# Designs tried in a protein design chat: VHH binders against q9p7d3. Part 31

Target 1, 295 residues: q9p7d3
Amino acid sequence: MSVITQAQEIPTVAANPDFNYEGDPIIIQLCDRDTVFELSRDQLLGLPESILMCLFPRGLLLDYEIQECQLTQRPLIFQTADFDPSLLQYILNYFQMAENRTANDEIALSPPPPSFPGKCGIILLKEDIEFFILPPISPTTNIAIEVSPNDLLKLKQRVAQRLLQQKKIFDCLHLENSTSEGSAEKNLVRMLCYSGFHEDDEWKRRIQEPHRACITSVTLTNLDFSADQGPVSDPEYFPVYHKLLLFWQKPARKCWWDSSTSITYNGIEFATWVRRVWTLELAVLGANTYETAAV
Below, E stands for the ipSAE of ESMFold2; O stands for the ipSAE of OpenDDE; V2 stands for 0.75 times the mean of E and O plus 0.25 times the DockQ between their complexes.

## First folded at step 9 (VHH)

Design M3 (framework vhh_7aqx_2; at its last look DockQ between E and O 0.50; V2 from the best seeds 0.00; counts 0 for: pae E 7.3 > 2, grease 25.8 > 24.2)
Fold by ESMFold2, look of step 9:
Structure M3 (fold): chain B 295 residues (1-295), chain A 125 residues (1-125)
Amino acid sequence: as target 1 above (295 residues)
Amino acid sequence: QVQLQESGGGLVQAGGSLRLSCTTSGFRFSDYAFSWFRQAPGEEREFVGAISWSGGSTDYADSVKGRFTISRDNAKNTFYLQMNSLKTEDTAVYYCAASYWEYYDYSLPEEYDYWGQGTQVTVSS
């Protein structure tokens, strides 16, 4: 019953496993908006694939760039795509702390079973919301009601505030299928709660993107192997880490639309549309970072 | 209760065409990715092709590229497999499948949540 991981064929940030370099540790600078982040080659390659796709949507030939910079004596500086620096800082800090814990051989509260391909698992759950406010069609002119740019901005801020206040990760899933026990959304919540989430968990980071009608949320949590024990476990999900290994360096996405809400502003009713995209990925620390581990 | 139901299978001559349909109920059709698989006697299920929940991305097995086309009709809760230039090697039971997630590798049967009962396609010489 061992799970053999599905190796990625085309990683976003490509590394040459035979690449050799000499000298001091390589320092990479990422310019993300107005913030510069410094990290090593291994720290960059160790980020979840879904985050690397956000930072480098057209890919990055990392070891080729390292060699070119060494030959030309230029610093390694990359401009990332538009990604919120506070989210990137949260992610980098989380992985640095986890790497420090595994490097120091600290005893985990819930140690992995021997068949797990590393020392710990980290689950990334990311939500990307894009929302739209549609002015209604005037019944007298049969044309969309004109809204000043300032009023539209206030409407967007009000909608964003309401969405930001919806802090609980799983509330959006339960409302769609309130009574179904076998719904796909209920099975998703059960899988995540058996792996280290709790039903009342709130997003660890939830931010409105500047100058956009977008909200990005990220939660990282440690894979909890103890949740597969005892009578609260579900045999269909046991052991849950087996199913999560399908996401190891292979992010999966799920999209929902919500068009049922409206907002009233100055006596005018505005429709709102919310597109919600979840990304789920598993990171494994203490395994071979550039290649899949044999199990 | 979720149901996937294939239709359109049957006997067809080599070089001919056939269109399979998979009609779904019990979930919101637009939220799912769909695929076709097939299974010849004595073989494992073989990936045929997949379509994303938005319809914006498709993928096909090499053995059917250029001959088979997948499409979806959200208004009818149905997705289709158009099979052209059929060969005797295409003879199999064809299954439709649905996945809540869009996985990186659409070809793995274990990543699909719901399956149809299958429909027989037989291609004669």
Scores: ipSAE 0.013, ipTM 0.412, lowest interface PAE 7.3, mean pLDDT 78
Fold by OpenDDE, look of step 9:
Structure M3 (fold): chain B 295 residues (1-295), chain A 125 residues (1-125)
Amino acid sequence: as target 1 above (295 residues)
Amino acid sequence: QVQLQESGGGLVQAGGSLRLSCTTSGFRFSDYAFSWFRQAPGEEREFVGAISWSGGSTDYADSVKGRFTISRDNAKNTFYLQMNSLKTEDTAVYYCAASYWEYYDYSLPEEYDYWGQGTQVTVSS
């Protein structure tokens, strides 16, 4: 089995003999592009696997030095990442909030589903878009029209702007064009809506990657089966729970091409192809390591 | 109605080759990843191999790696398991399965949305 996940657990590092680390949590200083995040080891390890893979595509560094944090007087580990800081901040804040609420039993699953390993579930939905612009073919020469690099950049920027304005999560699935109630797309939306999403939900964060024809979007939601997003009498409702559990610390992806986008520039229509990759993952708060092994 | 139908099974001598086909209907073939599983008598169902929706990636169990190949034909709504250098231990009922999602680990039967009825493969000594 090819394990695609390269995320490694942070190894237990021996304490620097020069510092007394007894009872103090290890703090990680994460330099993420131009932003520095400070988080505990547990906070970092508690992030979804898919996010960890983005932060550390080569795995976590094993050879790091523990230093004394001057601010906290706690052990400090330095790490680097290349992930949009605004996305990371959103994710970290969300998890922190969820943890706090869970600790106070404010967002506990009510009633807890059978055999749920924790107190709270968080669903991560991420979209990665890569888009391509194709020059039109001249009807007279049957050759692609030449586009200057500068013009191409402008075109890409325009496409990016359009995509950034598309805020609704499910619009890209074009459900209105589905002829059958049992289409895969409809089932996908149903599954997510039964889990806590709403049909009109928007991406909480949607950003263009620097210097790339790529857009990354993220939305987190609490697992909530009490949400009246569909008829409880739907026979597909209960199976959704079990399906979602499969995504626990095991992100799944859905990829497809979207050719519905075109752009007109200087009277010329350009075809645009958009590759969409959805990543879905379930994070569980309050789960103990022993229970995780049993699932 | 969703249907997955295996074909191509049968009796083959050790060292021989066999090609299984799984023909699908009732869903958009191009949207799904596909896998093969097998179950020998008295044994649990085990993962054989998988192919991504794009066909760009494949995964195989260690026991069949280098001998088996999975491919797909979107125009025919069919994917295949080419089995070479067959061994007696390859004797099993082979099942095809479909998954809307792509997983990092395709070995879990629970991850699949649809299953075929299976086809018998018998490898004689």
Scores: ipSAE 0.367, ipTM 0.714, lowest interface PAE 1.1, mean pLDDT 84
ESMFold2 (binder alone), look of step 9: mean pLDDT 80; pTM 0.814

Design M4 (framework vhh_7aqx_2; at its last look DockQ between E and O 0.50; V2 from the best seeds 0.00; counts 0 for: pae E 8.6 > 2, grease 24.3 > 24.2)
Fold by OpenDDE, look of step 9:
Structure M4 (fold): chain B 295 residues (1-295), chain A 125 residues (1-125)
Amino acid sequence: as target 1 above (295 residues)
Amino acid sequence: QVQLQESGGGLVQAGGSLRLSCTTSGFRFSDYAFSWFRQAPGEEREFVGAISWSGGSTDYADSVKGRFTISRDNAKNTFYLQMNSLKTEDTAVYYCAASYWEYLDYSLPEEYDYWGQGTQVTVSS
């Protein structure tokens, strides 16, 4: 396994083989911070790899003592996670909706690409922001100005608020800059827009992590090549499709720094550094197990 | 226009060393991860090694691990393949490649956005 190229697969521990759950779906009670989610084992395992990694950084252990759910009389497995519940709820709802529509043949790939392994594709785009505030340097002493912990907290909150107000997904890429048509950022946006995003799309969820100078954002979109208002005959169309398939169960990440979010507090300007990490993943619904091995 | 240009190839004796360079233009160098591939006559193109965008991580094929080192110089828009203890089986055309994304399977040529034209490396007995 490539050390730098492949995300570590989450080790999955199979359920206790001593329990015969034939015919009854295993229910997982997921305690995610202060919120409890109930979902089937299949639902959990059907989540994007990148999300599973967030939920279970140490791997998914399913060999816990199975208790009988009092409500459903079904086997219940308890799990814990540390992920924003609102994000998780959004993701779960989205996938459930997609599954239901797929099952009813209400959602189909448009246009259906050749040799797509499933009936529906979902693109996950996640952003993790970590931001830092740099104290200004006194012009007289050439020493950083001391900021009280209380003031620093206020500054962080202000920065967080600004970031939370930045809802557009692609604004942070500064596409208006006279960069060449072949810039990485433009290519990224092009790829995503060909796949179902719009240039003006906003993060569906954007939250501040508790007690951290971190912002997490997530948006899900159905794979839809018709979203491209450009001519379908774009020679780059097919390549984009193939590229996206590479993200199937293989999340890709991009990290960069942004210093554009300076703040002024009590007449003093503070420089901020924002580290952005994007995670992109393609989830495929309705894929045959046999076809997944061939990709 | 995006360009990747390999240099530094040539003839070297077994046990010798060679340093390949890949000079890039047309994109922001610091945004990309970089890899080296090679293709011997009659063989498929194979992964040699990769370096992350930050330069903090590297990966190598087992066949070259411990002998080859990849580095990058952002100021020069150039990354390198230092090849030590060369063997005859290292004879190939060496290609440099660029990828915008991290945590892809860098051993798969299909994942790369840009490629160089290649440089010949010949290791003689």
Scores: ipSAE 0.288, ipTM 0.670, lowest interface PAE 1.6, mean pLDDT 84
Fold by ESMFold2, look of step 9:
Structure M4 (fold): chain B 295 residues (1-295), chain A 125 residues (1-125)
Amino acid sequence: as target 1 above (295 residues)
Amino acid sequence: QVQLQESGGGLVQAGGSLRLSCTTSGFRFSDYAFSWFRQAPGEEREFVGAISWSGGSTDYADSVKGRFTISRDNAKNTFYLQMNSLKTEDTAVYYCAASYWEYLDYSLPEEYDYWGQGTQVTVSS
């Protein structure tokens, strides 16, 4: 039973916190599709858990693999799961720049309060879209019309291009369709905008997977401690970064289906279904070994 | 205004069955993950089971696995708990809960945004 509990709570990339390897720096090669990335052990361990889950869906026992490669004098090389290398490069560069700023004690425009468990917060927001095109049902035959594979491919490309053109992060939430002042979608946007996003922000990376009808988008931003202008009169108000700590190395997902888009091709109107999954995670740089994020 | 209302609680003999319903209003039902929790007198609220916003995955506490079944009906805006082979230790107030986010750990009450008022389930020996 303890083994099952440890497996359920083990990070995707497991490492020995008492790491004390002697000799030259540990350099890891990640093979992501046809691209090779070189990382230190600390750079790999510093990636968000949601990204590590994408790279190593079966997990990775990092320090076991390091020791095995050192004993056999083989290169330390890992093959990742299928993940777009341009997205990985964006993420790696962002975290390297943030680590450099933290290590150099650069003054942030929005310094964290003493109760924050580290020196810097980074918010990851990721969108995964899968879309489907439905041929219309003939009202006279009650069967779907026939569409050639080549025409279906052209339709998919046009839907993908339209979805890629929807660059604003928050437009997909249909805020204007809510009848409640406190709708969940409005509360989500408010939380993110109090954290350092702006309502008109665009995805910093948005790509189509060429082998699938899928679009992936990623934005990283610094947690902005000065952006929260919450209700001053409420003595029980907690700043929004306390809410974001729920996501600290604990990514959460939200899924929406949208059927409001249709596309016309050769005079025929095709319905589309779009499934969107958002992943939200907070990374904290400069945190200590045990968590002190109380209160 | 979001509301969750449990129904279907009552007195049942051990070995019997009971079906709880959680009817919702004030939000788009298909966009939420749902869970059942229970609380016996003098104890903490404990996780019973959860269902994803898509309805494609479920998770259950070890104490109820194989005996309880969770389902959702998006057309009726209703979330169900089918309880079979009931035991006296299943006696508790049962609560339904809704979360806008799907977290990796379904069992944390603080991750749920909305709660029902609770319905009493009593299992006699």
Scores: ipSAE 0.012, ipTM 0.438, lowest interface PAE 8.6, mean pLDDT 79
ESMFold2 (binder alone), look of step 9: mean pLDDT 80; pTM 0.821

Design M5 (framework vhh_7aqx_2; at its last look DockQ between E and O 0.39; V2 from the best seeds 0.49)
Fold by ESMFold2, look of step 9:
Structure M5 (fold): chain B 295 residues (1-295), chain A 125 residues (1-125)
Amino acid sequence: as target 1 above (295 residues)
Amino acid sequence: QVQLQESGGGLVQAGGSLRLSCTTSGFRFSDYVFSWFRQAPGEEREFVGAISWSGGSTDYADSVKGRFTISRDNAKNTFYLQMNSLKTEDTAVYYCAASYWEYPDYSLPEEYDYWGQGTQVTVSS
């Protein structure tokens, strides 16, 4: 049975779901790496919590800011944290296209599973990679081999290119090498494939961050229990479904290290270390604006 | 097979210190979030504290903040609960737990995949 508490979790963008602003739509401008995005209040609040955390890691009191804008005639403009604008554009376009299809009766989204309150689900999967190149240690001097700054830059570019070419989402889990230690990764892939992913899926967006040795990837997928997995009547359906509810409007993060590979440059072998962080969230489409997190 | 095993429990005087250990096997230790919970007789299981993967951020129940410290040692596949300034109300069976995912609220038992058998901590007055 569930636990009921008096306290409620405060979302990254705080808003009163009961507020209704009459008149012209409220237009919000987000400045992200000198790209300006224009959003309505509902569009901003409809973004996945994990994305809002990336944009506003210190939080945002949205309805307070809207009311101040109306009283003081100050522009409703916010500077986001450093987040790639092409990823944000992909996410915004995805939600807009899904909303247009639902509103215009073009393509019906899969019905939500039982216990989803009449909503259509969208699964967000995001990968953040940090990578590191370690010069070899001389066995005779016990110090790192000297590498020129230009050579290090070239090595970083080659590692980034190699990682960008690894486009299949699930390859990083090394399922073919799994032992009892890796059974959780198999269950993760099975859960996602029951929910609308396919084992050969590729990242829809995969970019290198311009100022860091980092790669960010994002894929959005419609929640779909009908394709290539058991139907609702399948006995395996409910255990996977209940695990998926853990991600309902609540971003979850998972981390892996991979230190098993290397790169060769000018005859010298350099160790590479890759830290991967996945963020998984179920987001909603067409949700009632009055709904809040369970307590 | 995944296993978590607590050790280091026992009898200690109020104001004293005790260090619990949780040894793990059957998974890649560095990839998991770890937590401690405790349960006094006739009570519900209570969150004590958690530590994120790679020795990241920690979170603690208000009742133990400033007195308890969680740490992890990836080389030993072990994480710890250092308990200082112990009080009689800290008497409980202490359980370690592991979660594959880091969720926003560490205190929710349903989010943890694996649990230890528990170790008794008794704080005498």
Scores: ipSAE 0.454, ipTM 0.736, lowest interface PAE 1.8, mean pLDDT 79
Fold by OpenDDE, look of step 9:
Structure M5 (fold): chain B 295 residues (1-295), chain A 125 residues (1-125)
Amino acid sequence: as target 1 above (295 residues)
Amino acid sequence: QVQLQESGGGLVQAGGSLRLSCTTSGFRFSDYVFSWFRQAPGEEREFVGAISWSGGSTDYADSVKGRFTISRDNAKNTFYLQMNSLKTEDTAVYYCAASYWEYPDYSLPEEYDYWGQGTQVTVSS
């Protein structure tokens, strides 16, 4: 396994011999910050790996307590996580919806690509922003101007607000650039658009992390090759498909610095450095576990 | 046009050292993860090592761990494979590769967007 990205093994939840829940799903009560989520074990394990890593950066706790749910008389497992509840809710709802549609054969890949392991694909795109504000250097003293902690906080908030207002997913890629750099970014956008995104898509969720100069954004989309805005006859169509499959249960990251942002406060211009990390992952619903091992 | 060009290959005695270079052009060097692969005669292409976007992390195959080191020079658009304590089994064509994405596992050739033509490394007994 790569030292660059650590994948966590999710332990199997052991059955409690004290409870007779044969045939009943194990329910997990997930305390995510100040919000409690109830979901089945299968629902939790069905989440994208990248999300699971966010929820459980140290892995799932093996020493969990199983209690009988008083309401359902089903085994209840307690877990804790530190992830924005609104993001998690969005993700859970989306997957639930997709599962329901898949179960009812309402959603199918169109056109079905050859050898696709499942009935439905969901693409997760996540952005993590970390931004830094640099104090200006005095031209007279050649020393950084001192900024009070209070002022710095205000500056950070202003930057955060600006970033939160940037809702379009692809704006940060500066596709107008004709350089080779622009080419790679164009290819990225092309790949995503061939898979179901649109050039003008916006982040479905974009939030500032509490007490941090960090912004997390998430968008989910169904894998849909018919949704591309390009010509279907594009010779790169199939290659894009194959490329996308590389992200199946393998969250890939793209990192870069965006220094295009400055902020003026009390007549002083502050340089802002923004580090962006994109995580891309493909989740497949309805995949046969045996077939997934062969890919 | 994107180009990756390996250099530094050649004949070396067992126990010796060799430094391979991969010079790149046609893309923003700082945006890519870089890896080295090798293919011995009659063998499949195998992962040798990778260096992250930031250069802060590296990954190596077990067979070369502790002997090989990968580094990158963004100013030169070049990354390197320092090979020490070479063995006869290290004889192969060495390929450099570039990936736009950071993957959990860099050992899959399919993950890479661009490849070099390869350079021959021969380790004699």
Scores: ipSAE 0.580, ipTM 0.824, lowest interface PAE 0.7, mean pLDDT 84
ESMFold2 (binder alone), look of step 9: mean pLDDT 80; pTM 0.826

Design M6 (framework vhh_7n9e_1; at its last look DockQ between E and O 0.43; V2 from the best seeds 0.00; counts 0 for: pae E 8.7 > 2)
Fold by OpenDDE, look of step 9:
Structure M6 (fold): chain B 295 residues (1-295), chain A 125 residues (1-125)
Amino acid sequence: as target 1 above (295 residues)
Amino acid sequence: DVQLVESGGGLVQAGGSLRLSCAASGFRFSDYAMYWGRQAPGKGREWVSGISWSGGSTAYASSVKGRFTISRDNAKNTLYLQMNNLKPEDTALYYCAASYWEYPDYSLPEEYDYWGQGTQVTVSS
C-alpha cells in the first residue's frame, strides 16, 4: 500500500567551532557502501532532498568525525551512506556539470520563466520498484504451490533481469491502453515532456539493489520548456511550470501497482506484482534568497 | 469535464458534527491523492487533511487532529471528511482538491490538479 509522503526534516550538523574553516570549504568524505566520495559540504547540501533522504535517512551528519586533512589542510568530515554508488556518482557528476555550465551561463534558462528562482533547474525523476512473485494456486488443492527458496531466487532474478531491460521511462505507464480513464498517465507524461523530458527517454541509471527484489532507477534532466515554445504554445504551459515549482526541494511521490507481468518457470506461470514508486523533485541552481521567498 | 462537488456543509452548534462529501467525476479518482482545505473569512486557504490514493495513509493539520477524519470510497468516487467536536474557529468554506502526486508538504497549492467550489461550514458558539 502506498503511503502519502511526509517530509522529514533532515537535521544538519553545524560546523564544529573548534575548527578554523576560514577560507576553505569543509570536505566530506562519504563512504557509500564500498565507495568513497569526496565532496564539499555545499555540494552535498545541494543535492535533491529525496537523495539526501536516501543517503541520510536519520539526518545529515548526525554522526560525524572531523579530522584535519593533512594533505589538503582542510577539515574533513567522515560520513557513511547506503546508496548505490553508481547512482550517486551519476547524480554528483550531473550537478557538478550543471554548476559549471551555470557559472558560465551556458545553460541558463531561455527565456527564464516568470519568478523562477534560479538560472538553472534540474528535474530528478527516480523510480523505486519492489516486485513480488506469487505462486500459482493448485487447481486440485486450492493451495498455493510450494516453491523452493532456490527456485524463488531464480524467479526473482529473472524478473529483475526483465525489469532491468525495461529502459524507457514511460513504457510502464501503458499509454497505448489509456482511454479517457488514462488521463492521469497522459497528463504526467505531458507535464514531464513540457519540462524537458521526451516521450522516448530512458533511465540514465537502472540498478538492482543488492540482495533485494528491488530496482532503483534515476534520471536527471535540465528544465527545458522549449517543447511548448514557439508560435503555437500549449495553453497548459503555464500551469505545468507552476506545478513543477511545487517540487522544488519538496519531492513528490506517486505509487501504483503494475500486475501486467508474469513469469514462466519450469512450465508454471507465476504472477508478478510490481510496485512502482516515482519520486519527482526539482532542484534549482543559482537561486537567491529574494527569489526563493517568492516561490 | 473534471468535477469536484462538495456537500454536507451547513450551520452547526459548537461541539456538533458534520460530514462533508466530495463527489469526483471526469477523472480516475483512485489515482489521485485527495485533500481537504478551508478558507475562513478574511484568511487565506489552509490545509486541513490529506489521504493517499488507496486510503492507506492520512494526514491532518494540527488544528483538526483528533477531531476530523478523512476517508474515501474509490468505488463511489467520493471523498469524505467527518468533522467532530466542531468549534467556531472551524467556520470556513471547505474545499476538496485532487492531486496526482503525493506531496510531503500538504499545503494546498493553487496548482493542484483539481479543485472543488467548496461547501460552507458555519459553527455557532
Scores: ipSAE 0.387, ipTM 0.722, lowest interface PAE 1.0, mean pLDDT 83
Fold by ESMFold2, look of step 9:
Structure M6 (fold): chain B 295 residues (1-295), chain A 125 residues (1-125)
Amino acid sequence: as target 1 above (295 residues)
Amino acid sequence: DVQLVESGGGLVQAGGSLRLSCAASGFRFSDYAMYWGRQAPGKGREWVSGISWSGGSTAYASSVKGRFTISRDNAKNTLYLQMNNLKPEDTALYYCAASYWEYPDYSLPEEYDYWGQGTQVTVSS
């Protein structure tokens, strides 16, 4: 428990917006575990802030590093913090495909309204699970039962498999147990479903971290403007994408304990506890750079 | 019914201390980030401090850093603000607020889910 202020200024990867590198585009190599990713300066700067925080938790002065590598004639290679390479590949591929669509001026089924600050929006939703298993107290000895290392491993695997099979994104919010239609959980699901999610959506990527009792899930989806248009006669109607703009480059977290009550192994009932962290962020591609400020 | 009820305000001399409390009911307190804000007479609302749902992370406005301490007791559904070395500039209506989302810097969210009515703190010189 800490009373010390923790703050991190946005953006995590700092760059000089006026800098112009002559010649071919700058290519950066990221070493993420045993995988090397190649991307341009603009591709790196275009990643969601929440992902950049995972890759560079202490920040990165990108243009300083580029210039230092050029002066010392060293390769432009950065080691990332521990992040699953399959998730990074999914994210990079998604953004590349979205960039190709916006660069070609392709007409989408739901083009953005003029008030949206870019050509498309991408919603990132991420879940980080850490789970814990509590051995029961023996009624005979009045102490927690001992579990062998092999049995602990098997028990952890069984808990992980149960959690992996909970594939639907919104099931963990337990909306059927809500006492009010106006609950924060129902409002969140409503906002996301008006913006491109469906109530029965499953995680696009959901992986077990074998070195830890952790599960990480990620879904990226395109912001869909067609589902939330409002009446023409109400000039004060507030489309849901305006609420999502609060998360543009400002990822938000929700952390809670899930009620996972028990699991049985070898006839013994073990309590299991799950801590979930959701991260929500909006990325905007093709931001409107030529609009002037309102007077 | 959701309620956030502040208490512990009052009149205090400069250099003194006060401890504010915010009692929460009608929602699962331990699932929410909690915040203190204040409003001086004739001025807009100012963010003062925030605390994560677990109490593990805190943040403070520069004007109060080092003097104020935010804390929470999830078993009692209560948020606290310990205010030390109070200055006349700290005179304001202090209110607590709850948000479903925690932002990276724990600053004041633009749309809180729940708000308290506030408790007056007056610091005389």
Scores: ipSAE 0.012, ipTM 0.446, lowest interface PAE 8.7, mean pLDDT 79
ESMFold2 (binder alone), look of step 9: mean pLDDT 84; pTM 0.856

